# VHH binders against Probable tetraacyldisaccharide 4'-kinase, mitochondrial (LPXK): the designs that were tried, part 4

Target 1, 363 residues: Probable tetraacyldisaccharide 4'-kinase, mitochondrial (LPXK), of Arabidopsis thaliana (Mouse-ear cress) (q8lea0)
Amino acid sequence: IASSLYGVALQIRRSLYRYSLLQKHRLPVPVISVGNLSWGGNGKTPMVEYISQFLVDSGLTPLILTRGYAGGDEVKMLERHLRGGPVKIGVGANRAATAALFLDKYGCVDSSSLRSFFDLHERAQVWTISEKIGCIILDDGMQHWSLSRDLEIVMLNGLNPWGNGHLMPHGPLREPLLALERADVAVVHHVDLITKQSLRDIENMIQGFKKSIPIFYSKMVPKYLFDVKNARSHVALEALRCASVLCVSAIGSADAFVKSIEMTGAHYVDRLDFSDHHLFEAEDVETMSRRAKGLEHKSNCKPIIVVTEKDYDRDPEILKCLDSYTVLVLCSELQITPILETDVDSFNYTLMKALAAKFYVSS

## First folded at step 1 (VHH)

Design f03 (framework vhh_6fv0_2)
Fold by ESMFold2-Fast, scan of step 1:
Structure f03 (fold): chain B 363 residues (1-363), chain A 126 residues (1-126)
Amino acid sequence: as target 1 above (363 residues)
Amino acid sequence: QVQLQESGGGLVQPGGSLRLSCAASGFTFSSYWMYWVRQAPEKGLEWVSTINSGGSSTYYKDSVKGRFTVSRDNAKNTLYLQMNSLKPEDAAQYYCARVYETEYDEGSTTYTFDYRGQGTQVTVSS
């Protein structure tokens, strides 16, 4: 036992030692970090997923590194979306240690495979099937500055770029600005839900701090719904047209969610907002049922209850207790929005350029 | 155990159309992302298209975008690739592929890629 435990500790220590020495220079594969300037509704997790999909489609296996245990809302949603895909998810507070373990287990792509990926004559469209890790994505990497990164992306919520409104002169506002100083790219999320003037104000603030930083724009696009009783069901958005809808959420961007439902053409929309990350209990289910009955009387139509993917992934079983109503989960994807001189092609080029810079330095 | 059987290939003239099918068995098809990949005789494997487990998200190689459409029928455990406006450069052996989940020892899920079957030959000649 003692001998076996000692051996495991030595193996972990050796991996950390090897990769700790490499980190004075760089990890063997490109590292992309996705962080945030504001908490809640900033598009961080959808952006991690977007980058993962881009890498997979380009023939590189991504390793996503995130904090905590595989029971958190964020990890569960990524696992559900990426299940069956060639994506590896590492969960742990020490990102460098988790990276070392996955690199030891699966290996990484060599310089020749990276050359093929970045060769402009052959383009990134040539795909080599491999389980070897080709790129690491840090979920909230700005908190781990000691890990070398090739691209730092910072997300901000266009509806609330500076947090929950409890800003102090030297506190929460200063922290986002310091994070922006370390960023290579800024992305304004929910750009479709803010005014042109609000967008200009956000852009001016970003450029006032770091004048040359590229700014991209994103939104969430609803694609379909599924029934909580059958996660494999596919319900078209048209099912909500002219319907009575009760929006139930425990997320940081409830306004964005409700606006998305309003845009489907629902005739009556009511909402029930819970605190971010709130676990639904039997009392909450009773409250939802009472609110739905009230909406039914007002609209003279039996309402559909719609929840977010994060609410579903947090606890799908509790939502099945609303068996008197149809309960649907809204599924949305992050989309880069063409604004001014930026679009999806220029964003994808920025990703490729950062990956290529790693290759040309290490080769 | 896992079986993937491609069909629908053949000889077609430039500008023609073909519909490829892949019959899957030995796993829960509706829970897996599916891929179409191809290999020309003198080239390596080339990614063509991806579809997620539910069929709501699809991705395409730049050169086939707008010409090819991937779809799936989870009730029939079948993956499809509709190929329109075929070009000589599309001539290849086409394979369907799945990836399968492997539980990592830390309690996280990881995914490995696997493709099987003999594929289906697409020839474009006038």
Scores: ipSAE 0.000, ipTM 0.287, lowest interface PAE 14.4, mean pLDDT 76

Design f04 (framework vhh_6fv0_2)
Fold by ESMFold2-Fast, scan of step 1:
Structure f04 (fold): chain B 363 residues (1-363), chain A 126 residues (1-126)
Amino acid sequence: as target 1 above (363 residues)
Amino acid sequence: QVQLQESGGGLVQPGGSLRLSCAASGFTFSSYGMYWVRQAPEKGLEWVSTISYSGGSTYYKDSVKGRFTVSRDNAKNTLYLQMNSLKPEDAAQYYCAKSPSWEDLLSYAEGYMDVRGQGTQVTVSS
């Protein structure tokens, strides 16, 4: 009943925007939206970070607008990664209101300067970064119709693109598939963890809903670890080579995390999976300790406990209670994977084309 | 409980002016963006204007831009819409609305549909 009421509200709101009964707010700078088709493990937050880094490297200060309460694990991770840099992060369910507030506070790059920037960027020149906002990134903007976007990206978890393990929907078309019709670009995440046939099935389904939509491919690549007792520490992945590791996670893609650890060359890998977004409690810490003691006995060496960044950012203090063990956080980044006719260059080109489309570059 | 009370509507000749007010209570007014929306008989709800928390940013429907001015007085918890050069097509029931809450998905989805008051009627006739 609640789902039906929500669906009706969304349909009414979309109809109002489609028929110009509710006007979309057009912001003075380009807007990129990153949404998800499947919940959990879809790479949305890593993609928002990738785009933010691309924009900063290109000389534009991005404003990330994200829904919900600032206490969320994804928001905390973005804040930790981007702290001390030029990136602005605005938190609030109403992206239009949050955008207005940040544009009021920081200002924005003027249209003539943006036009000059796009001209220079086409010649592979970098421009001086300004604290003024030059681009906006909507984290999960798919359901926020009040803001016009210049590029709509939809993320799919390649391991579970439709949720509940379904590659194809049963019965009437579900809301996630309708979201594809609004997307300008689709990205299949964890592409390295699925079969070629599974990937083909996903591609055929995507193109069945929107003809000729560009499809890009991404994966998570481990880079380093840090100790939960010292978040500024950098531990090389080689520290896990020939070690006994207990993988502890409460995320949507536990299999991807465990496989990443196995690829480091760890000798023994055990796992303890909790439900996505589970908050660790004292009882969970006892469970982790018991599992680690069991692994220590079996492997004849003291295990290292490895958790994900999301688990750490959700509650870093609870993990310090595992004082008898070394507890490390695995740090990974999203990379665009070259598949078929697509690669990182074509993806970055797609981003620049979308940004340029808001401002006609004439020389 | 969020309460919004619109006032200031009435009958005006084409080219005339009206100032609408919205008295807000039940929430921290200075922390939310506000909207003006209108509904003419036999037509859907139409967005007119938006104002940020501080009043530093304003947005308008193209057909009212230059004629209407939205403003707010955070000390008085009051939102205003100054309407100049009124046209017959501006005749409608006018409502104010606050930004949606982050607490739930329905509040979020219904942000511009969150009409709590009875509205105030604007009639433009010669």
Scores: ipSAE 0.000, ipTM 0.127, lowest interface PAE 18.0, mean pLDDT 76

Design f05 (framework vhh_6fv0_2)
Fold by ESMFold2-Fast, scan of step 1:
Structure f05 (fold): chain B 363 residues (1-363), chain A 124 residues (1-124)
Amino acid sequence: as target 1 above (363 residues)
Amino acid sequence: QVQLQESGGGLVQPGGSLRLSCAASGFTFSNYAMYWVRQAPEKGLEWVSTISSSGGYTYYKDSVKGRFTVSRDNAKNTLYLQMNSLKPEDAAQYYCARDIYGDYSTLHWEFDYRGQGTQVTVSS
């Protein structure tokens, strides 16, 4: 046992040195960082998933590195979505140490193979994936300068881009300015839920701080629902048509969630908002039941309770305590929205160009 | 009841091709990642390929990469394995298997159900 524990510690240290992590050198594969300017509702986790799916579809195995936010809901959601695929998820406050462990365990794609992969002519022939790690994605990487990045993406919540709704050059919102300075790409999330004037104001503010930064646009698209009592069967969005719905969420952008439900054609929509990352307890379940009964009286029909995936993944069992009501989980995907000269193809090209740059050396 | 039924195995010469199929029933096929695993006589069970629930992600054992292609048709509840350039070392009983789907997922291959298998023999 003591010999086994010593061996593990030695292996971790050797991995850190092998991949130059203790010396703060570059990792052997491309590194993409996804960060945000403000807490909640910015599309960061959906973007990490989008990039992971893009890389797998392109033939590279990604390693996602995350601290493991409060309750582990985002990690559990990613694990549930990416289950059975080649994507690796590493959880730990020390991303460098976690990267070293996974690179040691799975290995990495060699530089020669990666250069061949980025050759457009050769790449088009075969869509197969290696067991070895070909790219690393940092979830919330803008806060962690210890790892070298090849691409820094910053997510902005279009409904609340600067937190508190205000950007002040001299004040508590100074951190967004520094984050934007480090960004290679900005993505405005929930672009479908804001006015054209609001979007122009956001674009002008971004360009005011960092001229010539590429700006892309994204939205969440509802795809299906599932019942908390039978998570393995999908329910069509039409189940909410003409229904009375109580939206329950403990997320950073309840407005976006509620608007998504309204767009399904629900007849009556009520909402019960909890603080971001709130863990539901028995008292909350009672509050939900009381609100649902109130909606039933007002709408004259039995309401359906709809929660977010993060709420479900945080604690699936507590939601089953609402057994007097149908409780559904709304499942959505991030999509790049075509606006102006940008679209999904130009965004994907930006990702591939950044990955290729890792192996491009000017003479 | 969960059922997985493989077909398409047979005798083939080295360099030949076979297409295996797996018909799934008793569960929502589109919600599960699926595996192809094989077992040669006097050998342990060996992982061959993984396909995600959507079919967007495929993963292969190094020795079969470029020769085997896994695919699925969620509308028909069917999993496929196209095997090209078959080698003597590919001779085995081939099984399709359903990934474990639960709240505490692991990132290595694990399954809860597998079929009865289909025999692949490679000889001249």
Scores: ipSAE 0.000, ipTM 0.152, lowest interface PAE 18.6, mean pLDDT 78

Design f06 (framework vhh_6fv0_2)
Fold by ESMFold2-Fast, scan of step 1:
Structure f06 (fold): chain B 363 residues (1-363), chain A 124 residues (1-124)
Amino acid sequence: as target 1 above (363 residues)
Amino acid sequence: QVQLQESGGGLVQPGGSLRLSCAASGFTFDDYGMYWVRQAPEKGLEWVSTISWSGGSTYYKDSVKGRFTVSRDNAKNTLYLQMNSLKPEDAAQYYCAKEHYSSGYYTIDAFDIRGQGTQVTVSS
């Protein structure tokens, strides 16, 4: 068995060597990067999931590469959503090394087959999914420059596109400018939660820095809820209609979450916001219970506590300690929103054209 | 604690059929996706098929598509692989594996093989 373990170590070493971890090394399959122009609430992780599902539906098996800290909430959410399917998730600071290991284990779709896939897709013909990796998605790829990418997507939070109220004379202005310079596509997230004028101002700013950049739009659409004590049983959104709801979250865009709950038709909505990535502790559970009891007295009805998927995935067990209240998790998906000439087909078309370019310009 | 017991293998002629079973115990079966993995004598472990926790999604290695069908019975904690039109290349030791959450390179696709497997031999 010791000789078998030695053999495995040699295979890993050969894989890393074979794929050549030199700076800006190109991988044998297309690489899409999804990054941020601003911190928190920008839709990066939901976009990675949207792209991975689009690729699966198109017949390509994606490999998602994320830095993620071990057992991070975003990684756990992706794993919960994608487990049992063909999507591969690699976690590691060195994306190139992680990619090499996964490519060695699962193989990749060869260049000839990928060219056939893109040719069939352009002719609107069906392709069947392969267990071999056909595309790589970098979650937060803007931070990792050593790996070459074929498409760079940057996300903006439409509610706060520049972060702290446009503190632009210094660092924040340089970050958006540099990201736009490198971006192939910009996506304004939470477009349904901002005014048309705010959207036009964001578009004008983006086009002012890089006139040729395509701009797309996305939103989060609530689909269902589930009880923290029974994650497999879905609860319809109608359960919140006319209810008193306490929104509890530790995410980058609590405003978007609260607005989503208000849109369900809840009668009374209260909120308890924690810092992004805050890990709930017993004291926090007591604070939640106290706030819920106060809401109960004001509304004369027992409130429902609603948390985000990231809060649940960060620590599902702590939320079960709220035994005296129903605790539900709000489950949403990212959708590309058609605005004027920008629609789902146009975005998907742009993705496929960028991926195909790796193989069409090879003469 | 986790126990997986494969059965149903045997000797068949090319073009024949076999139905493999995997009896699972020691964990909540319907909370996990399941995999079928095989290993030929001279080769490493090879992924064959995946089925989601609910049975709602199934995926297959290209070389077995249209010939193999994976299914599960959550009430009986049992996973199945129906193999039709068997080829000499399908001869291998077949294992079932539970989805395993793991940080690093082998997250949801880590193969946690606990059983002895079941041998499939195809006459030439």
Scores: ipSAE 0.000, ipTM 0.180, lowest interface PAE 10.8, mean pLDDT 77

Design f07 (framework vhh_6fv0_2)
Fold by ESMFold2-Fast, scan of step 1:
Structure f07 (fold): chain B 363 residues (1-363), chain A 127 residues (1-127)
Amino acid sequence: as target 1 above (363 residues)
Amino acid sequence: QVQLQESGGGLVQPGGSLRLSCAASGFTFSSYAMYWVRQAPEKGLEWVSTISGSGSSTYYKDSVKGRFTVSRDNAKNTLYLQMNSLKPEDAAQYYCATQPYEYGSGEFLTDSYFDYRGQGTQVTVSS
C-alpha cells in the first residue's frame, strides 16, 4: 500500500517540528512572520512586500527570508519590485541559517539603537535608515517552528478561505483552522470580491477558534500594465476598456485575476486557467493562440492577452512567442481595506507595537 | 573567475571520520559565506552546512548536528568540513559552494540553485 509510506513521512515531519520547537532560535532583531492556512491566492507574498515597504518608510532595513519554490517566480517578483532599495532578500529552506549569514555580513541594529529609533519615531524626529538589519520578515513562517517570532500574521483567501473542504469539511480541514491559535493577527484577502455575508461567516469562524484576534482586510489594486516585449512600458488600465481580453494564468487565485480584469470595463473576457506554478511550454502557447483566435471570431475584434506578474517572472521569454497578439502583464499592489474599526493606520500601528514590544517600549 | 577544488573524500567504515577541504581562488574569500552540499546516487542535492564569511556563524542540517564541524582559514582561502561518527546515509559526492547571487539591495542564498564550481569529492561509508 503506497499510502503507508505517506503516513511514515507525516510522522517524521511532526517529530521534526517538535524537535525544532524545543530548539527555537531567537534573533537579535524583531521577527514578523507572514503565513497562510491554505495554499494559493491568499496574498502572502504581496503582504510581505507591503510590510517591507512600510519598514523602509519607517527607517528600518528589513531582511525577507523565504524558502523559494521551483521556478522561483515569487522570489523573482519580489527581487524585481525591491531592486535598488535597501531591502535584503534571503532564499533557502533553513531560514535560521540564511538569517545568520545576512546578520553576519550586514550587522544588525542593536537594542539601544532600536529603542532610540522608537523614541525618535514616537516624537516624529529624524531617523536615518541604516544598512544594518532592523527587522526580519518570514515568508511562510507559519509552518517554520525553529525561529521565534514577535508577530505571527496569517493570511486567508476570502474567495476560498478553507481550501477544497469549505463546502464539505473533513478531518484534514481541522488542522489548518487550529493553526489560527498560533496567529496574532488574521488578514482576510480579496474582501472586495466576496459578499458581506461570506465575510461575516469567515469572521465568525476565525473568532470561534481564537476570540479577540485582530482581523484586518486586504485587496489587490490593479495599478498598470506592461507589455511583455517592453518591460519598461507603462500601459494604463483604460487600455482594456471595451476590449476583448483573454486572461491567462497559472496562479492560485485565477478567479480574483479574472474579476480584476472584468472590473476594468473589458467588454469580452475569456479565461484559460493552468495549475498553480505551471511552467508554460510550446504546447500551452499553441493552446493560448487557438483560444485567442476563437475569442477574436466571437468578439469581431483582436483580443489582448493579459497574464499575471508571477507568470511573467516565471518565464518572460515564452510569452513573447505569442507575437501575433498584444500580451500585457497586470501589475497590482496589496492595499489594507478600511472595514469596521480597522484600516491601514491601525494595521501599521499593530506592526510597530509588535516591533517595539521586544524592547518593552510598548506592550 | 571563481575556482573551488574539493579534496579529502574516501572510503570509511561506519563510525569513522573524514576531513574535507576546499581550496578557493578568484574572489575575496573572507567576504563570502561558504557552503557544503552533497548528492547521493538516486537522491537530490542536499544542503549540509554553512559558514559565514568571518567564520563566526555556523549552521548544519539537523541530521549532522554534533557530528560535523565546518570551519575556514581565511588566510589560506580554505574551507573545511570535519565529519565524525559517519553513517551509511552520509555517503555522497560532497561539493564546496559559495553564494550564487549578489544584488545591490539584496543577496540570494539558496539551497535549490547553488552554483557548483568544484568537481566534488566522493565519500563512501561501507564495511
Scores: ipSAE 0.005, ipTM 0.298, lowest interface PAE 10.6, mean pLDDT 77

